# VHH binders against Uncharacterized protein MJ0448: the designs that were tried, part 14

Target 1, 256 residues: Uncharacterized protein MJ0448, of Methanocaldococcus jannaschii (q57890)
Amino acid sequence: MIKILVDNTAYKKFFAQHGFSALIEINNKRILFDAGQNSITLRENLRLFNEKEGFDYIVLSHGHYDHCDGLKYVIENDLINGKVIAHKDAFLDKYAGNRYIGIDEEIKEYLLKKADLEIIEEPYKIDKDIIVSGYVPREYEYEMEEFQCIKDGKRVKDEVNDDMFLIAKGILITGCSHSGIINVVEYGKKLSEIKGVLGGFHLVGVSDNYLNRIVDYFKSQDFWIMPMHCTGFKALTKLSQLNNFVYGHVGKIIGI
Below, E stands for the ipSAE of ESMFold2; O stands for the ipSAE of OpenDDE; V2 stands for 0.75 times the mean of E and O plus 0.25 times the DockQ between their complexes.

## First folded at step 5 (VHH; framework vhh_7pa5_2)

Design k2 (from g46 with E100D; at its last look DockQ between E and O 0.03; V2 from the best seeds 0.00; counts 0 for: pae E 21.3 > 2, placed apart)
Fold by OpenDDE, look of step 5:
Structure k2 (fold): chain B 256 residues (1-256), chain A 120 residues (1-120)
Amino acid sequence: as target 1 above (256 residues)
Amino acid sequence: QVQLVESGGGMVQPGGSLRLSCAASGFTFSDYRMSWVRRAPGKGPEWVSTISHSGGSTSYADSVKGRFTISRDNAKNTLYLQMNSLKPEDTALYYCARDDIYYESGFDYWGQGTQVTVSS
């Protein structure tokens, strides 16, 4: 099953924040997909779910603070039992304008020096039912805000090549979909049958034309969608009108 | 007000059987998919089974497939879970849960639960 641990929207007693995290429990494996923005939200929501055990795998969708910095809690409480899976670029210093938006330096240091870190660029199969995407091809046009990163001591444009997703028994879980949600889904289809798509669709601030394209795209799909996190209110409003829309929030449990 | 009340739990030996019931009220029962979810000691909730609004479709967690059967009586507003070949690892508080109207595995309301204990 999938438990939504961190999202911008919370149900009742659960805590919300800008960020994303999900716990995936399948085939006797515990997978933490992202960790939210800080220790507080992740810790509290785990407790509210009565989740006390560590994680066999940690998968980082990409190297932004609102997806990774919650790992502080995981690290400090020794809850990493296995591998951390990430793209190499997740560890770059990343910026939005003048604001640092990359992973906390102490967390990066721990992951790089102490964790059992698996760096991937190609699909990584955890088992027969679970796959991490690796780099997501950009075959379809998409809109994205401008990011920068430090490469070789220089500030350059960040294409967010570290953007990845996970599929568990046909459920595609995405952090932000910086690769473009259509690219994410279409690549997912090549890796597995897709029964549902949940996570951040990163549609905040996009043009109306692009949003309409996304809506039309999902109208024609035979899987359900649960847009969360960075999808944005405007996009959620339109997507919620689709027959395959499912409302997602912290505290949501999806059986798989 | 939506209410879900579970019953039928108890203590049973390994290999034994139990039948759980859930009485639903406060909503149109036949319009919703229903599920069972369980919480074992020290663990988080685990999805067990889901049944469609008409009862025509069912799904199960791998851990209970072949042993558990979900059913419903819409005329009685009641959900059932037949549990056979019970194992110690099935020990948990079992909840009746109302599913999201859009997908069979999302829940919005839970009962208080009924305790199932499998022990020799």
Scores: ipSAE 0.007, ipTM 0.256, lowest interface PAE 9.2, mean pLDDT 93
Fold by ESMFold2, look of step 5:
Structure k2 (fold): chain B 256 residues (1-256), chain A 120 residues (1-120)
Amino acid sequence: as target 1 above (256 residues)
Amino acid sequence: QVQLVESGGGMVQPGGSLRLSCAASGFTFSDYRMSWVRRAPGKGPEWVSTISHSGGSTSYADSVKGRFTISRDNAKNTLYLQMNSLKPEDTALYYCARDDIYYESGFDYWGQGTQVTVSS
């Protein structure tokens, strides 16, 4: 099954926070996909789900603080039982304007020096039912928020080449889709059948023309969608009118 | 009717070892996460350890890490707790508990407990 641990919206007693995290438990494997923004929210939502066990895999969708910095809780409580999977660019120093938005330095140091870190660029199978995408090809036009990173001591545009998703038994899980949500889904279709798509679609701040194209794309799909986190209220207003829309929040459990 | 029956408690000197067992019946044991919980004199329940339904993942309270080992045998419907390097502060009534996935209580069924006393 899949449990939503961190999102901007929460059900009942759960805590909401800007960020994303999901727990996937399939075939006796426990996978943490992202960890949200801080230790307290991840800890409390895990406690409210009565989840006390460690994780066989941790998958980082990309190297932004609101997806990674909850790992402080995981590290301090010795909950990493196996591999951490990421793209190498997840560890770059990342900025939005002059604001640092990358992984906390102590967490980055631990992951690079102490964790069993698996750096990938191509699709990676955890199990017959579980695939991590690796780098997402940018074959379809998309709109992207302006980001920067440090390479060779210089601030350059960050294409967020570390953006990755995971598919578990046909359910596609994405952190923010910085590759463009159509690129994410279309690449996912090459890797597996798709029964549903959940996570951040990053449609906050996009043009009306692009948003309309996204709505039309999803209207005709034979899978459900559960847009969360960075999708944005305006986009949610339009996507929620589709008959394949599912409302997502912390506390949601998806059976598989 | 769900039943959990603990055994293996007793008196032991500091530094000693004990192995607790919990016999489960009335439900499909292999479908559930299982935990050990303890209650020291005058205190409320304290979580000790949890094991996944398959036995593939385990977790421990800080106070027992490195000293206690949780395990299970799904063919025998039995949960175990190996306790090594026991300390006086481990003195408690130890319960086998089934995890409550639907409610905030944490655990929906408990055994009667088995007493562990660590004293010189």
Scores: ipSAE 0.000, ipTM 0.102, lowest interface PAE 21.3, mean pLDDT 89
ESMFold2 (binder alone), look of step 5: mean pLDDT 85; pTM 0.849

## First folded at step 7 (VHH; framework vhh_7pa5_2)

Design m1 (from k1 with E104K; at its last look DockQ between E and O 0.01; V2 from the best seeds 0.00; counts 0 for: pae E 20.0 > 2, placed apart)
Fold by ESMFold2, look of step 7:
Structure m1 (fold): chain B 256 residues (1-256), chain A 120 residues (1-120)
Amino acid sequence: as target 1 above (256 residues)
Amino acid sequence: QVQLVESGGGMVQPGGSLRLSCAASGFTFSDYRMSWVRRAPGKGPEWVSTISWSGGSTSYADSVKGRFTISRDNAKNTLYLQMNSLKPEDTALYYCARDEIYYKSGFDYWGQGTQVTVSS
């Protein structure tokens, strides 16, 4: 089962919030992929799903606040039953212009000092059916918003090397695809057969030429797509015309 | 293994028409965007037109819009360019090119080209 816990769009009784989170339940494991941007939305949507148990794994797709800061709820309620999986760069101080966009400092300190933190760079298998990608190679042209981070006391360009995805029984889950959605999917194909792709495709603000290439790419694929979060309305209007498009929202449940 | 063979070029008077063909082999033609690119005497490559893998989306350089039509027949592994209202400035060597949408380089295979000459 995959349950969408946080997204910019919600169905019926659920609450929307800018951010992303999904619960994966498979092989008697509970995995939280991202946590959204605040504790209230994550808490209330979990309650509406009647989800009360803690998580055996937490996977951070990357170190941005709208994917991590819902962990405040998880930490304060002692819901981390096992490992937190992330790339090392998730914990860098991250900026868009002068705006801090990284993980809340209190949460970051808890994760670094108290959590059972598993730092990865290469593919990591949670289970025979569940793979976390690690670093995503940037082999294909993509467009990306300009970000910065602090390394060795200096402000430098942030390539978001901590961007990673999870595959559960052939369903690829991505937070924002800051490595480029084609890079994400093509690397995912090297790790597993792909039956579906869901999450943020980060197509807000991209050129028309790039968007057309993305539409053509997905049109040729034999898997379904459920673009959400940072994909953007303009991109959704074009992607929704594809036969393999699936409408995504908080409250959606995907069978495995 | 990959082959692209253009044909249908020739000499034509201004205002005339030509239809170019490109026979593709050695790859799954229907998986790729395809483009026409031209090279005028003494100049570098100029993109002319692109068609999506299914044929459902087409695009054109401003200089040829309304005069040229790109199409494809995936059952015959063939790309076409219908060229109407030809002008002397359309004189060029026309290439069929495979679009590699996953790489920054763009085109990974080209044919040898077919010459189009528009003159009085």
Scores: ipSAE 0.000, ipTM 0.112, lowest interface PAE 20.0, mean pLDDT 90
Fold by OpenDDE, look of step 7:
Structure m1 (fold): chain B 256 residues (1-256), chain A 120 residues (1-120)
Amino acid sequence: as target 1 above (256 residues)
Amino acid sequence: QVQLVESGGGMVQPGGSLRLSCAASGFTFSDYRMSWVRRAPGKGPEWVSTISWSGGSTSYADSVKGRFTISRDNAKNTLYLQMNSLKPEDTALYYCARDEIYYKSGFDYWGQGTQVTVSS
């Protein structure tokens, strides 16, 4: 099953924040996909789910604070029992304008020096039913915000090459989809059959034309969608009109 | 209740230095990013600097980069701003702000501010 741990929307007693995290339990494995932006939300929602055990895998969708800094809680409570999977660029200093939006340096240090870290760029199979995407090809046009990163000592445009997703038994889980949600899904289809897509679709601030294209794209798909996190209210309202739309929030449990 | 109390402001000559402090209470200080924001007379609030929960990551506005240093002591629930090479244009009311961010910006609590005046 998949439990939504962190999202911009919460149901009932659960806590919400800008960020994303999900717990994936499958084939006797516990996978934490992202960790939200702080310890508070992750901790409380885990508690509310009565989740007490550690994680066999930590998968970081990309190196932004609202997906990773919640690892403070995981690290401080020794809840990492296995591997941490991330793209190499997740560890770059990242900026929105002049604002640092990358992973906290203390978390980076821990992951690089103490964790069993698996750096990937190609698809990585955890088992026969679970695969982490690696780099997502950009075959389709997409709109994204302007980000920067420090690469080789220079401030450059950040294409967010570290954007990754995970597929568990046909359920595609994405953090922000900085690669473009169509690129994410189409690449996902090459890796596995897709029954559903959930997570941040990163449609905040996109043009109406692009949004309409996304809506049309999903209208023609035979899988369900659960847009969350950075999808945005405007996009959610349009996507919610589709028959394959499923409302997602913290506290949601998806069977797999 | 969440409380942020700034101190350390004052009047200094151009080229001078000040160290601002912000005492935080009513929440787990080490769980939050913290920021400094300033408001000059007749202007809107301007973001100055942000520091991650551990203090390991910092960012600065271009206008203060190289001159100001943000830091924190989580054991003391205190945020700091070391301001060097102060300029008249740095004159402002300086606020400590708790950073609960949407990725572009977001502060959910502010202090009352401490006045910094740079004048010859």
Scores: ipSAE 0.635, ipTM 0.846, lowest interface PAE 0.8, mean pLDDT 94
ESMFold2 (binder alone), look of step 7: mean pLDDT 84; pTM 0.849

Design m2 (from k1 with S30D K65E; at its last look DockQ between E and O 0.76; V2 from the best seeds 0.00; counts 0 for: pae E 2.4 > 2)
Fold by OpenDDE, look of step 7:
Structure m2 (fold): chain B 256 residues (1-256), chain A 120 residues (1-120)
Amino acid sequence: as target 1 above (256 residues)
Amino acid sequence: QVQLVESGGGMVQPGGSLRLSCAASGFTFDDYRMSWVRRAPGKGPEWVSTISWSGGSTSYADSVEGRFTISRDNAKNTLYLQMNSLKPEDTALYYCARDEIYYESGFDYWGQGTQVTVSS
């Protein structure tokens, strides 16, 4: 099953936060996909789910604070029992304008020096049913905010090459989809049969033309979608009109 | 209740230095990013600097980069701003703010502010 731990919207007693995290339990494995932006929301929602055990795997979709800094709670409470999987660029200093939006340095230090860290660029299979994407090819046009990162000592445009997703038994889980949601899904299809797509579709601030293209794209798909996090209200309103749309929020449990 | 109380402001000559402090209470201080924001006369609020919960990551506005240093002492629930090489254009009311970069408002709590005046 998949439990939504962190999202911009919450159901009933659960806590909402700008960010994303999901707990994936499958084949006797516990996988934490992202961790939200701080310890509070992750901690409380885990508690509310009555989740007490550690994680066999931690998968970071990309190196932004609203997906990673929640690891403070996980680290401080020794809940990492296995591997941390991330792209190498997740550890770059990242900026929106001049504001740092990368992973907290203490978290970076822990992951790099103390964790069992698996750096990947190619698809990584956890088992026969679980795969982490690695780098997502950019074959289709997409829109994204301008980010910067420090690479080789220089501030450069950040294409967010560290953007990754995870597929568990045909369910594609994405953090922000900075690669473009169509690129994410189409690459996912090459890795596995896709039965559903959930997570941040990153459609905030996109043009109407692009949004319409995305809507048309998903209208023609035979899998369900559960856009969350950075999808945006405008996009959600349009996507919610599709028959394959599923409302997502913190506290939701998806069977797999 | 969340409370942020700034101190350390004052009047200094150009080229001078000040150290601002912000005492935080009513929440778990080291769970949050913290920022300094300033408002100059006749202008809107301007972001100055942000520091991550651990203090390990910092960022600055271009206008203050290299001159100001943000820091925090989580054991004391205190945020600091060391301001060196002060300029007249740094004159402003300086606020301590709890930071949520991608939250709708960016900052959910502010202090009352401390006045910094740079004048010859």
Scores: ipSAE 0.561, ipTM 0.830, lowest interface PAE 0.9, mean pLDDT 94
Fold by ESMFold2, look of step 7:
Structure m2 (fold): chain B 256 residues (1-256), chain A 120 residues (1-120)
Amino acid sequence: as target 1 above (256 residues)
Amino acid sequence: QVQLVESGGGMVQPGGSLRLSCAASGFTFDDYRMSWVRRAPGKGPEWVSTISWSGGSTSYADSVEGRFTISRDNAKNTLYLQMNSLKPEDTALYYCARDEIYYESGFDYWGQGTQVTVSS
């Protein structure tokens, strides 16, 4: 079962916020995929789902504040029962222009010094039905927002090599797809049969040519899509016309 | 009700210093990124600085880096901006803002501002 805990759109009693988080409960494991932007939104949406227990795994899709800083709640309430899985670049100081967009320094310090942190580059199996992608190969052309990071004391271009997704029983969950959503899905197909794709597709601000290519790509696919978060309104108006589109929001529950 | 109340503005000569404060209420202050935004006469809003919820991560516009320091005291629900080496072009109405979306004008709440005037 997958529950959408944080997204830019919320249904009924739930709270919306810029960010993403999903709870995956399968095979007696509780996995938190991203944590949204802050403590209060994550806490309140968990409460509204009547979710009180901690997490056996936490997976960070990439090191941006709107996916990680809700971990404040998780850390302060001792809800990490097992491993935190991330790519090493998730912990770089990250910028959009001059604006810092990385993980809060106090959260980084906890994860690096106190958590049972599993740094991955290659696919990582949590169990037979659950795989975290690791680094996503960039085999297909994509449009990427210009990001920067600090590496070896120098401000350099950030390729967001820490972008990764999780597959649970054929459902692909992505945070923002900074590696390009086609790269995400095509790599996911190499790891598992895909029955659905949900999360942020990062199509805000992309060219019309690229957006049309994405729409055409998904039009030809047998699986459903639930684009959320950073996908963007313009992209949603086009993707919502596809027969395999599913409307996503906080409060959504997906059976798996 | 979310409230952000700025103070500490005033008149100062070029090269001078001011310290702005922002009192926050009506929300859990240390759950949010906070920013300073300014509006010069006849111009639109300009982002100045942002601080993460813990205060450990900060960033600044090029025009103020090295001269301004953002900080917060989560126990007092207060945001600060220490402004040194002030220039006439820093003259503006300064707003304390709750920051949500980095790539848009993504401030969901802000106050009425405090005026900073740098002139001889």
Scores: ipSAE 0.585, ipTM 0.840, lowest interface PAE 2.4, mean pLDDT 93
ESMFold2 (binder alone), look of step 7: mean pLDDT 83; pTM 0.834

Design m3 (from k1 with E104G; at its last look DockQ between E and O 0.79; V2 from the best seeds 0.00; counts 0 for: pae E 6.3 > 2, grease 24.7 > 24.2)
Fold by ESMFold2, look of step 7:
Structure m3 (fold): chain B 256 residues (1-256), chain A 120 residues (1-120)
Amino acid sequence: as target 1 above (256 residues)
Amino acid sequence: QVQLVESGGGMVQPGGSLRLSCAASGFTFSDYRMSWVRRAPGKGPEWVSTISWSGGSTSYADSVKGRFTISRDNAKNTLYLQMNSLKPEDTALYYCARDEIYYGSGFDYWGQGTQVTVSS
């Protein structure tokens, strides 16, 4: 079962926020995929789902604050029962223009010094039905917002090599797809049969030509899509017209 | 009721310094990123600086980088802006803002502002 805990859109009594988080519960494991932007939204939406147990795994899709800084709640309430899985670049100081967009330093310090942190680059199996992608190969042309990071004291282009997704029983969960959503899906197909794709497709600000290519790509697919979070309003108006589109929001529950 | 109250503005000569404060109430201050924004005479609003909820990560507009320092004291629910090497172009009404980036929004609550005037 997959529960959408944080998204820019919320149903009924749930709270919306710019960010993403999903709870995956399968094979007696509780996995938190991203944590949203802050403590209060994650806390309140968990309470509204009646979810009070800790997590066996936490997976960070990438090192941006709107996916990670809700971990403040998780850390302060001792809810990490097992491993935190991330790519090493998730912990770089990250920027969009001059604005810092990386993980809060106190959260980084905890994860690096206290947590049972599993740094990966290659596919990682949590169990037979759950795979974390690791680094996503960039085999297909894509458009990406310009990001920067600090490496060895130097401000350089951030390719967001820490962008990762998770597949649970054929359902692909992505945070923002900074690797390019076609790269994400095509790599996911190499790892598992794909029944559905949900999360952020990061299509804000992309060219019309690229957006049309994305729409055509998904029109031809046999799986459903649930674009959320950073996908963007313009992209959603086009993707929502596809036969395989599913409306996503905080409060949504996806069966296995 | 969320409230943000700026103080510490005033008149200062070029090259001088000021320290702005923002008292926050009505919400859990330590859960939020905070920003300073300014509005100069005849201009629109300009983002100045942002600080993460713990205070460990900060960022600045190019126009103030190296001269201004944002900080916070979560125990006192107070946001600060230390402004050094002030220039006439820093003259503006300075606002404290709660920074929650939402598609198209940027900030959800603002204070009334405190005036900074750099002249002579």
Scores: ipSAE 0.206, ipTM 0.655, lowest interface PAE 6.3, mean pLDDT 91
Fold by OpenDDE, look of step 7:
Structure m3 (fold): chain B 256 residues (1-256), chain A 120 residues (1-120)
Amino acid sequence: as target 1 above (256 residues)
Amino acid sequence: QVQLVESGGGMVQPGGSLRLSCAASGFTFSDYRMSWVRRAPGKGPEWVSTISWSGGSTSYADSVKGRFTISRDNAKNTLYLQMNSLKPEDTALYYCARDEIYYGSGFDYWGQGTQVTVSS
C-alpha cells in the first residue's frame, strides 16, 4: 500500500504542508519516498497513521528542502534501516533566486557520511516490483521556473537533473516532476506498466497552453492520476474534470 | 503561541556594526527555517537572509551579501544577524520571521521589529 504522508492538502486529522512524502509498503519492504520540508508534519502524520517502524529504503525525488528536510525526524529517531537512494545532483546547493532551497547542510552531511547512500543516475531496481527512475530524459517540451545551483564553484542554471520518480507495482510516484510530467510518465512507461500516477505534477505558474497540453495528454491515458503538492489549484481544477482523476491528500491510502 | 522578539537595533555610523537577536518562543524553533526581513521608510518589506533549521545552510540578498551573517542557536531559541560595514541604505526596521516558504510564498510569523539607523 501507499500512504500519503506529506502534501499541500490534508484530510481530517492529518497535517498539511507544502511538500511531499509517501510511505510505500510492498513485498515486506518499507520505503519512504521524500520526507516533506520539516520534521513536524512528517512526524505527526506518521503518528496519526500509527507508523512506528523505520524504513528499509529512503528515496529522494530531488534535492529541494520541501522534499528532504523532513529527514531530520527520520535521522534523529534512527529510522533509517537501509539504503538512501538519491541522484548525485540532489546534494548541490540549490537556489530560487537568492534563496537557498536545497537540502539542509546537516542532512546532506549525514547522508554523505553516515548513511548507506546509493547514488544513482540510471534506473535502480529495489526488487522485481519496485524501480527508481534515475535521470529522467527530457524528450518532450516542458515548462519550469528558473532555478540555480552551484556546480564546480559556479552558480549556474539548475535543470534539476536529480528529479526522479519511483514505480511500485505499476504506480508511479513523483515528487515534483521538474522533468515535466509528460517526460516522467513516458519514461515511466518504458520502465514498467503504469496503472496510476501520483505526486506533484509541478504545474504551478505554467502557461495556459502548456496546461491544456497536459490536460489533453492525460485525457488520452488509460491510467488514473492523483496530482498533488506542486500541481497547483488551477491545474487541479482542470485535471479534476477528467474521468481518470483521483483526489489525493495526506491521509490517503492507495492499495497496490 | 508563537512569539518572535527582536533586539539589538540602534544608531550607528556608516561602516559600523550591529548584531541583532531574535528570541523565539511558542514553537519548536529548531524545526523551522528562519529569516530576517527589513522595511525601509516608504518601501515594502525586503528579504535579507534565511537560515535552515540546522543553521548549516544560509542565503542572502545581494544587497547584504558579504556584509551580513545570519546564524542561530537552537539551544537558546535565538536567531542572529551580524551586520558589518553598515550603509545608510541599510536603515530599516528589521524583522525576524519564521520561514515557511516555497518560492512565491511568505512568512507565517513576524516579530515587532528592531530599528536600525545608519547615519553619519
Scores: ipSAE 0.749, ipTM 0.885, lowest interface PAE 0.7, mean pLDDT 95
ESMFold2 (binder alone), look of step 7: mean pLDDT 84; pTM 0.844

